# Ledger of designs, part 16: VHH binders against p49116

Target 1, 238 residues: p49116
Amino acid sequence: EGPLLSDTHVTFKLTMPSPMPEYLNVHYICESASRLLFLSMHWARSIPAFQALGQDCNTSLVRACWNELFTLGLAQCAQVMSLSTILAAIVNHLQNSIQEDKLSGDRIKQVMEHIWKLQEFCNSMAKLDIDGYEYAYLKAIVLFSPDHPGLTSTSQIEKFQEKAQMELQDYVQKTYSEDTYRLARILVRLPALRLMSSNITEELFFTGLIGNVSIDSIIPYILKMETAEYNGQITGAS

## First folded at step 1 (VHH)

Design eA1 (framework vhh_enristomig)
Fold by ESMFold2-Fast, scan of step 1:
Structure eA1 (fold): chain B 238 residues (1-238), chain A 120 residues (1-120)
Amino acid sequence: as target 1 above (238 residues)
Amino acid sequence: EVQLLESGGGEVQPGGSLRLSCAASGFTVSSNYISWYRQAPGKQREWVSTIYSGGSTNYAESVKGRFTISRDNAKNTLYLQMSSLRAEDTAVYYCAKGSPLEEFLRYDYWGQGTLVTVKP
């Protein structure tokens, strides 16, 4: 049996809306996030092992893990997105709202805590200098999670996750042979992804873009799109 | 045009219950984040609860286990069921389309409010 991921799955290139506006606005943030979401789903759909599980299982897996995939994508594409600039702008708005007594500090603190956790995650990944191969396998590990409720084909999903873990270990041991603890440092980052609220992620990055529809409800439609439509969404060019 | 109309407020004894309603027009409650806030005399506006488009809910720590947010999609109406009411729950209650973040990044829609008074 061949490897779970090919070199094609290591390439993860986000094309940003051009140019970045002088003043950040919700439309620019939402368009950028939408491109990353589409890229992430197209990435998952392109994996032969994922395709082999069938449409219903594919939909259930992505519905369960889209926030984890998206957050890994944010970390991987943080420089391209100028993510630190986006998050700083949001934090400034939240701090000003507290000072102006416009809204409850409790809700603002929840959102601020989420932003802090996101910044901490992205900073830890940057500090570890996670490479494209490592990101691809981390995404595969979260995608092939057999422990989500309601899944069928759980044994096959578990086998694909184990294969992803094995191939990540092989890669890290060979590429970073002098860093005995690197794999452990990488893997302990993953549990934090499940503590990130998908509702707050949707509020921060998809306000106004999805409009009257949740991300959960659009996932089946995105996964059914033809490859040409996927390429059009992620590149914006023909 | 978006409009929110709160109702159901009134006077109640400590330990009592009230159900607040928020009738929405110009948008669908099932497709949006909708929140309850309250403002007590001389205090800041306080977030109380949010129901998300997918149906999940969040509550402020001070109301957990006592208040329940719900919606009736057919009536396009949001509810806040309040139980075990305390003097500290005395406030004008507002419903709002969206979230705290959406308010500064985009216009957020607020209702007129409904007064809840907990009197011994």
Scores: ipSAE 0.005, ipTM 0.284, lowest interface PAE 10.4, mean pLDDT 81
Fold by OpenDDE, second read of step 2:
Structure eA1 (fold): chain B 238 residues (1-238), chain A 120 residues (1-120)
Amino acid sequence: as target 1 above (238 residues)
Amino acid sequence: EVQLLESGGGEVQPGGSLRLSCAASGFTVSSNYISWYRQAPGKQREWVSTIYSGGSTNYAESVKGRFTISRDNAKNTLYLQMSSLRAEDTAVYYCAKGSPLEEFLRYDYWGQGTLVTVKP
């Protein structure tokens, strides 16, 4: 069998809404997040191994890991997104809600901690200077996680994950031969992704657009979109 | 302020053609993906077509081969050329700036729409 990922899977270009407003409103933030989510889903769908698992299994995998994929996407696209500015804007909006006494103290703490975790994670990835190949393999490792409940074809998923890990290892050894422990440093960042709440992520990035609809519920729809639509979204940004 | 204004609707016979326009202000059409939607009486809004910032296009299966989405960057205007019109194409047509997740997402910006009636 050929490699799990090809060079085509390394490209991950996010196009931001234009023009950027002077004030980052909820709409702009949500639109930006939606584009990233869409790009992430398209990326997953473009992997032949992912396609081979079938629609039901694909849906289940994405439902299980969309928050992790999205977060990796945030880290990877942090500069083009001006993520720090977006997060600051979110905090400002949150402060307004606090002043209006719309949130409990405990909830405020949870949300603020989540934002902190996001910032720290993205900063840590930036410090490691993760490249496009490494991001692609990390996303694949996260995508093909066999340890989520309710999955079918777990043996095959595990094989794909192992393949992703092996390819990452080979890449790192080849590209960063002088850094013996780079692989380990990269992989130990993955657990941080699972500490993040998908619900809070939805509230921060998607409440302006989705309303009462969950990301979980729309994932099947996204995955059923025509290839041309995905390509248009990605290529249209180029 | 983002504004969208649809025009070009009217009555047409089956098999006829019509061209709709969507004048955009407050944003650049060529820098965004923008879509046509339609809503028939008593039915839910449905996606018709999208043109992406790169110029690529996509269509609903029901209109493929009959409708063409395009834009004039200089005029900051979106178009929908409709041909071989059918009775089932009767609807109010809207343009919207937004993602293909329209079915599940709320758009902040919609035009008033333009009515297309296909009847003998």
Scores: ipSAE 0.016, ipTM 0.361, lowest interface PAE 6.1, mean pLDDT 87

Design eA10 (framework vhh_enristomig)
Fold by ESMFold2-Fast, scan of step 1:
Structure eA10 (fold): chain B 238 residues (1-238), chain A 120 residues (1-120)
Amino acid sequence: as target 1 above (238 residues)
Amino acid sequence: EVQLLESGGGEVQPGGSLRLSCAASGFTVSSNYISWYRQAPGKQREWVSTIYSGGSTNYAESVKGRFTISRDNAKNTLYLQMSSLRAEDTAVYYCARSTPWELLKGYDYWGQGTLVTVKP
């Protein structure tokens, strides 16, 4: 039935909303993150295998894995976003908050650990020089995860995940034929995505734009958006 | 020099409404993020609501559906419309130019506060 992903699915271009501000700005961070989330969901909904699973399964899958998809997107778009600068600014702010005793030390520690894990993940992906095809297949492996609680059609989801893994292996072996261990180095990075809290990701990146509703509650609406509505969100058109 | 001046506090009965104002000087409300915080007697400061430069808004779970944050760009003033007030809403309310995340409640600039008392 052909490949799981086409060349169209390799293209993943984030358009930033405005120039990065000189100082930490929650609006800039949240708008940038929102655009990345919309781009990630549009990427997923464009996959024929994903469409074939049906609306209810699509919603359940994205609700289960949005944090992993988003984190992979952060790593892939780190340079466009100047992510290292954003994370450094957040860390500096948290360290100052500890010194001024403005926030619970336990809460700050939890968030600092999350930011450290995120920085380590993005740095490891950058050092491996993960290309666009590799990112596309890693996102597909994450998307078609059959092991999340509450999922139906898990057998079909597992088959799509296996197909993603096979196509990634084929690509890496052909493109990086001299590097026997590249695939193993890439795949060992994926378990770290599940150790990152979706609640902390949501608080760090989405507080300003999502309101009181969780990402889980808006996912069905994003997945149902017409292409024109989606394009309006990523271009900033009202 | 950045200054924030709150007003509109007072005594109100349960179920009543109040509108708080925050007059800003030294910066433009339409190009900044501004939050409302409150501090009840004997408790830590609690985030209430934020309005962002683009006009999007966010609310604490405890006030969602009852409070509405807004701004008047011409007057360079922030508002908090409070309805269905409860005894638990009794607090000093502060206007702040700050980061709204729970983990990032670093306080850039604060007003002096306005007292809201909900009495039966």
Scores: ipSAE 0.006, ipTM 0.161, lowest interface PAE 9.4, mean pLDDT 80
Fold by OpenDDE, second read of step 2:
Structure eA10 (fold): chain B 238 residues (1-238), chain A 120 residues (1-120)
Amino acid sequence: as target 1 above (238 residues)
Amino acid sequence: EVQLLESGGGEVQPGGSLRLSCAASGFTVSSNYISWYRQAPGKQREWVSTIYSGGSTNYAESVKGRFTISRDNAKNTLYLQMSSLRAEDTAVYYCARSTPWELLKGYDYWGQGTLVTVKP
């Protein structure tokens, strides 16, 4: 069998909505987040090993790890997205809600802590200067996690995860030969992803008009979209 | 009540041009994600073009360079200018509305469609 990932899987280009408003409104934030989510899902679908697991297993995997993939995407695309500005805008919007007494003190604290965790994670990744290959492998490791409940073909998933880990190791050894502990430094960041609530992430980035629709519920639909439609939805520009 | 009404369909010769309209009511076109789709007989519905709330546009590869999506905010109407029409463009054309984060909501509303027939 060939490698798990190819050079085509390293490319992860997010196109932001245009034009960028002076004031980052909820609409712009949600659209930006949606594009990132879509890009992440499309990326996953482009992996032959992922395709080989079948539709049901694919759906289950993505449902289990979408928040982690999305967060890695935020880190990877932080500059293009002006993530700090987006997060600041989110905080400002939350402040308005606070003033209107729409949120409990405990909820406010929880949400603010989540925003802090996101920012810290992204900052930590930037500090490590993670490159495109490393991000690709990290996403693959996260995607092919066998320890989520309800998964089928767990043995195969585990094999794919191991393959991702091995390829990452080989890449790091080859590319960063002088940094003996780089692999370890990178991998120890992954646990932080699981400390983040998918529900809060959904609320912050997607709740502007989601209503009763959950990211979990739409994942099967996203995974079934046509490639041409994917490209159109991601770029949003011609 | 939200409504979409397509018009402008008809018969046209290969190489010809046609302009489709989608009149919207019950919502503001410029504040939404609006797309054109088409469905040929015996085929699946396919995406053609989208205009986003920000005004940016996108096209299927099959129509890129030939079709132009636009909107008139004052009329609350979406347009599809089709040029260099081909036989394979024959289909019922639909407009569809969604919020800018269409991944979450999908398309909320569809028009009834307008038939475009390209034949000699």
Scores: ipSAE 0.009, ipTM 0.275, lowest interface PAE 10.0, mean pLDDT 87

Design eA11 (framework vhh_enristomig)
Fold by ESMFold2-Fast, scan of step 1:
Structure eA11 (fold): chain B 238 residues (1-238), chain A 118 residues (1-118)
Amino acid sequence: as target 1 above (238 residues)
Amino acid sequence: EVQLLESGGGEVQPGGSLRLSCAASGFTVSSNYISWYRQAPGKQREWVSTIYSGGSTNYAESVKGRFTISRDNAKNTLYLQMSSLRAEDTAVYYCATKYGWDFLSDSWGQGTLVTVKP
C-alpha cells in the first residue's frame, strides 16, 4: 500500500576517509570501498519490504547482488570518491605490473576490461544525469531480483521488484515529463551490471581487507550489525 | 612484515646528480625483484626501473642511459643513481616490491621528493 521506499532511503551519503592522501594507495581505496559497501548494505536492510522477507532470504539476496549494488553505488558516488582518479591509479599499477612481468597478460586484460566496463557504466549514468530518487529505485530493482539461483520466496521478491519498477515509472513520468523515453534509457543500462565480475570487483576494491576475509563471508555479519556498530565502521568514532 | 624507507631526495639543478636509497626490512633485496617508481605533480605514477633477483636490470625509456639501479646486499638497500637530471624528472620517488602475486598489495615506501629547478 505505502511506497516501497521512503525519503530516508533516497538519502545516500558516503563519508570518505580523511585526509585524502597526496597519492592514492591500496589502504585508502579499500577503506573507501568498504565504507560504500557498508552504506549499501545498511541501505538495503533498512527497507521494510526487505526486512519482511526474513533473515535467510535477505542474506541470499545480498550475496547474489552485492556487486550490482556496489557498482550502482560507485556510479552514484563517483564524484565524492574521485572514482576516475582511483581507477586511473589502478590502471597505472596494472601497467607497471605488465612491465615487471608480475601477472599473466590474460589476467591483466580481464581486469582492464572490467575497469573499462565500469567506467562506461558510470559515464552512461552521469550522461543521463541520474538523480537520487532514480538511483534508489534502480538499487531496489536490483536488490529484489527474483531470478538468482537458490532463492526462496521468489514470488514475493518479484512483487517487490514490480512495485519498485512502478514507483520509478511514476517518479520519472512526473519529474521528467518532457522526456518520454527517459525510463527506457535508464532501464536498458541495468543488464550491464550482471556482466561485471564480482571476483574482479573484490580484487580491485577490497584487496587488503583484514584477515583476507571474502565479501561473501562478511555479508551475514554486516546485515545483522546493530546501527551503533555499523556507524562505528562507517564514520569511525572509537 | 615488509617495510621500505626511501631517502636521498632534495633540490638539484638541471644536469645535476642525486643518489636515492631505499632501506628494506622484512625481506631480502637480493632474493626479490624491487622497483623504483615516481609520481610527478598532476600525473600518474610511472615505473622507472627494476632490478631482478638475478641482478639483471630494466629501465623506462625516459631514464635509460641517465639512471642506474643497484643494490647492496650486505646493507639490504636499493639505490637509484640519477645523472643528467631534467626538470621533467621532478617527482616523488618510491621504491616498491611484491611479496607474492596480489597485484594491489605491493609494499610501498613513503617516498622521497626530487625537485629539479626549472
Scores: ipSAE 0.000, ipTM 0.137, lowest interface PAE 12.3, mean pLDDT 81

Design eA12 (framework vhh_enristomig)
Fold by ESMFold2-Fast, scan of step 1:
Structure eA12 (fold): chain B 238 residues (1-238), chain A 119 residues (1-119)
Amino acid sequence: as target 1 above (238 residues)
Amino acid sequence: EVQLLESGGGEVQPGGSLRLSCAASGFTVSSNYISWYRQAPGKQREWVSTIYSGGSTNYAESVKGRFTISRDNAKNTLYLQMSSLRAEDTAVYYCAAERYSLGWPTDYWGQGTLVTVKP
């Protein structure tokens, strides 16, 4: 049994829609987010251990953790996306929505708290200077979570998660040998991902592209796409 | 997916009346901000009227007192009731659903319906 992840699974290259508009708009944000989501699902599907679990288990895993994978992807691709600029534009729009009385104050408060949590998470990852190998293993730990309701093969999923944790530990200890507590600092960040609402993430980043269809509902279709279709989505080629 | 389908356009004489309809799917007309726009040949798209989620309405000055926006919640359909039509009202009329979502409005457009006012 070889390693859970190979060097090919460390590569995570987001291709942004071009050109970037002079003013940010919902279409650009949603297209950028969709490309990241497709890239994240294609990444998961490429893992041999994931493939070995079978389609039903794969669908259930991704449906349960897509928000955690997406958030890790936002942190990893924050510079490529100019995420700080996107979040600033969303905040500005929310402030204008308060003035126009289009959204309830309670709902805006929930959304602002979500944006704050997202910013805090991305800032903590940036401060730790998380590298590509670390991101790959963190995504694997999140993906192979055995504790979601309705999962089959939970024992095997747990073994793959344990393998991801062990390989991350080995990598960090070898690569950052002088930083004794680096792994602990990284792992303590993961529980925050489960506190972020997938419904709010969906509304902020996928409005205008999903409409009345939830991301949870489209995941089975994305996971069944041929490799060429995935490549088309992540590059915008068609 | 939000889809809007306009109907009811046609040819009318000046001073005539016409009712446009916009059938919505994937979007609840009764609980959302939804508008009519028009585009005359060689002109930019012009806002005509909006009905807000609470039922209040607003109109462009050029159509005020002549047009009435309304909705049928049971049919999930938006209407534009047009009276005292003028030659300058000749345009393709579009239904536009502005889904006022968390952090971002998104506009959905129908294909349009042609209204021709012939003297």
Scores: ipSAE 0.006, ipTM 0.232, lowest interface PAE 10.3, mean pLDDT 84

Design eA2 (framework vhh_enristomig)
Fold by ESMFold2-Fast, scan of step 1:
Structure eA2 (fold): chain B 238 residues (1-238), chain A 118 residues (1-118)
Amino acid sequence: as target 1 above (238 residues)
Amino acid sequence: EVQLLESGGGEVQPGGSLRLSCAASGFTVSSNYISWYRQAPGKQREWVSTIYSGGSTNYAESVKGRFTISRDNAKNTLYLQMSSLRAEDTAVYYCATWRGSDLYFDYWGQGTLVTVKP
């Protein structure tokens, strides 16, 4: 068997909707987020090891980890997305909701705490200066997580996760040989991804585009899309 | 699909009264926060009144005691009863709703014009 990921899997290029509106709105935010989600799922399905697990396993696996993949994608693409500007716009909306008594203080607190956790995660990744190779392997580690409830083929999934971990270790040791504990600093960031609510992520980033349809329900459809159909979603075919 | 349609606007003399209606479709009025907003010429939209899913109400200080928000759950319609109208109440009036599960999806009607003439 060759390496788990090839150089093509390191390339992760998000194309933002164009033109950027003068004022940020929910449709622009949701379109941007949907492009990132589709890019993330297309990235996952391009991995030969992932394909080898079969369609049912692929669906279960992505349903379990899409929020972790999406959040890693937000961190990786934070600058191209102007994520700080998007989060500031969301915070302003939530503060206006408090002023008008539209939402309970407890609900707004839950959402604000989620935004804080997301900002903290993205900030920690930026401070570590995580590169494209490291992001690719971190995404592979969360994708091939054998410990989600209801998964089949857990032995094979665990084997692929271990392979991802070993290849990340080799890369980091070669590239950042002067920083003995860099890998440990990177890996201790991953548990925070599982503490973030997928339901709150869905409401913040996908409500305007997906409406009353859940991410869970569309995952099987996205994973079955043909390459041309997928490209149409992320580039806006003319 | 959520739709809001305002009606009942028109011209009145100072001290007069009007009743605005907002017909809702695609969602249930009794299960959601529904608000009235207004936009006076050359100004930003300002909040006027809200009725909450439980039936409690809140009002902007400028309209408190003069305006009454209510709903007819059977007709799925929101109302704003306006009394003691002043020149300063001249505005386009909008109804808007926020869905409880949607953090920032506000649905707006197209508005109805209220003109208070001297």
Scores: ipSAE 0.015, ipTM 0.241, lowest interface PAE 7.7, mean pLDDT 83

Design eA3 (framework vhh_enristomig)
Fold by ESMFold2-Fast, scan of step 1:
Structure eA3 (fold): chain B 238 residues (1-238), chain A 117 residues (1-117)
Amino acid sequence: as target 1 above (238 residues)
Amino acid sequence: EVQLLESGGGEVQPGGSLRLSCAASGFTVSSNYISWYRQAPGKQREWVSTIYSGGSTNYAESVKGRFTISRDNAKNTLYLQMSSLRAEDTAVYYCAAKPGYWLEDYWGQGTLVTVKP
């Protein structure tokens, strides 16, 4: 009944911390990433179909896909974040670390491969000129993935994913009628999201989190946030 | 929480041998690199040796051929086998682990090695 997403779910506006420091640091990167993560979680929790699955399913689903949602958010918000500048700062830090013999060559190789995969993904999305509607439906497709281990209600999740795919197809066919294979080019990008390590994403973007707090541990808290509390997190307002 | 506990230090004669141990908790010694550092009286801490996640090793020039770094993954313990000890090796020896790229190194409390004539 009704469309899976409304126009309110197409709107995805990231507010960056101000001012940007002269030299990028872990705290600025972490605050920027946290705002994007909170925006992504609030986006998911606002979907009526997502709410209908219930709290336990919602938590399991987001725990399984937060890295995919976050990476899509990085691609969508790459310009407002100056993501290329952030990634360049991380690369520079890693190169300085190997020069100082602080990190193993194997570990640096794994992290550099992750950054290259992230850059390739963001570049492919930019080259395809993915619009706000397409991003909203791609996020919905990864959110409603029935194939993660340990999920319950998989038949209902699959139905919501199919609905997202159908609505994306209808949108693309109407809006980009002359590009018969656009949908296929977009969808073939999605498997790359699962090849990116959530542990490496967490270390690169969330190392500045207070204490020994994992993204996995904060997800239930974020999903339960009151609207005012959530708005304070995504805007940095008191 | 990451904790590192060094042991095995003591007094030894020149040319003698000692094996230092570093027991790790809250951190897996096979997951990333882990290193030995030392600090002699009145000097800055200097790097001694590193073992990388893949098992490759690196050594400071002053200890090459005399010291061997190793680990026991089952015991989650790092070792430094020291041989042909010299008076200049007298220092507090520290185990150091780096759990993430942006995170501060975790340091043990140190173990004193004294090479006496």
Scores: ipSAE 0.000, ipTM 0.138, lowest interface PAE 12.1, mean pLDDT 82

Design eA4 (framework vhh_enristomig)
Fold by ESMFold2-Fast, scan of step 1:
Structure eA4 (fold): chain B 238 residues (1-238), chain A 118 residues (1-118)
Amino acid sequence: as target 1 above (238 residues)
Amino acid sequence: EVQLLESGGGEVQPGGSLRLSCAASGFTVSSNYISWYRQAPGKQREWVSTIYSGGSTNYAESVKGRFTISRDNAKNTLYLQMSSLRAEDTAVYYCARGYDFLKPTDYWGQGTLVTVKP
């Protein structure tokens, strides 16, 4: 049996592209986001319970939840990424698009609302001072979601989600024993992740993907990568 | 080789309907972002609608409720169903792969003319 997550799953270290360009551009933002996405998928692949579900189930789970995992990663790595600076650059680009009549005002409003939701989520996480163990278990809870359509092995997925919730409760109870309501404050943040559009996240952060490939189309490829190739993506090695 | 070929344009009376088609080759429409743009004589090109890789759609305010973007994955073809057409909808309509901003638009069709006769 054993624990769902080990201490190795607490380590979540994003390596940013360097040097930073003089002016932020879609390629730098995309490279940074791609590294975070690859790191998140590598993290998921390292979980024995995830591997035990089998390749088809693994692919379906990540396709369903990549946006939630990515958003949790943005919150966890917000300072390393200088996320506020990236979002400010995106907002500036959107405002220029209004001036050039490239998009409708309604579309710009939808994207701006998404950015505001993302900022609110990241600020909430920062205010709660979510630690690395808590992030690892929150990622596990969203990864092992049994309620996505088309899933097989839903009973086993639900068991792993409940195990993640139980281990998070045990950790918070021991580490933050004086804060009786901390777990509730943390868990109530998760529903907001489901309200964030994966299409808008993809548009904001993955605009520089070559050939306009979608995240949905590359997920099976990423999950099948050799370990060396995978590590090359998250460290930026050729 | 990536190509986008529009068809279905023509002349129609105000209040009428037309369906534009965009046949894609060299890539899969279901795994990409495909948009419709239009350009009236003497005016800048304007964005009309986008269908995202996941199937979600978005529309310019001027066409909401009147136009519907869709795709047929088996035929690798994009459609724009236009209803309640107005004289101001007269333009050359282009399909394009990608978005006009953030995610670069890299391939354009040749365009198809839609004329709404008074």
Scores: ipSAE 0.000, ipTM 0.194, lowest interface PAE 10.4, mean pLDDT 83
Fold by OpenDDE, second read of step 2:
Structure eA4 (fold): chain B 238 residues (1-238), chain A 118 residues (1-118)
Amino acid sequence: as target 1 above (238 residues)
Amino acid sequence: EVQLLESGGGEVQPGGSLRLSCAASGFTVSSNYISWYRQAPGKQREWVSTIYSGGSTNYAESVKGRFTISRDNAKNTLYLQMSSLRAEDTAVYYCARGYDFLKPTDYWGQGTLVTVKP
């Protein structure tokens, strides 16, 4: 079998809504997040191995790992997104809500900790100077995680994950031959993704657009969306 | 007309269990964020738990591991199973459509009183 990923899967270009508002409002944040989500999902869809799992399994995988993919996407696109500014805006909004006594203490803590974790993760990835290939393989590793409950074809998923890991290893060895422990440093970051709540991510980034509809429920539709349609929406609708 | 009606409150001893119900009408529970809140005497209303439209749940730290939020779609009813109840759980419990500032609550029930005392 050929490689799991090709050079085409390394490209991960996020197009931000234009123009950028003077003040980052909820709509802009949600739109940006949505674009990233769509990009991430369509990236997954573009992987032949992913397609080989079938629609049901594909959907289940994405449902299980969308938060991790999204978070990796945030890290990868942090600069283009001005993620720090986005997060600051969210924090500011939270502060206002706190002052207005609209949030309970426990919720405040949950949300703030989540934001902190997001920021910390992205910062850590930036410090490691993760490149596009490494991101692609990391995304593949999280995508093809067999340890989520309710998955079918777990053996095949595991195989794909192993393949992703091996290819990453080969790439790192080849590209960063003088950095003997780079692979380990990179992989050690993945557990942090599992500590992040998908619910809170959804609340922070998607509430403005989706309303009461869950990311879980729209994932099948995103995966069925044609790339051309997606591109058209990015350029024409927003 | 949107309505929420809580029931199941009462007096219970510490360590005991109680199940609250919230019957919803005028909207579909499974299509909305639905939350439990509580307000103790002399204290501010606080968030307790939320069930998402997708079925995911979230809990305040104070009730995590002790309370379980669930719903029956057929009955369009929300539930809060409370276990290992403590005196500090004494409050009027409210169900609401919404979830804090992220999805502001727009409808509240009248509440049901839960009293935990020996």
Scores: ipSAE 0.032, ipTM 0.396, lowest interface PAE 3.9, mean pLDDT 89

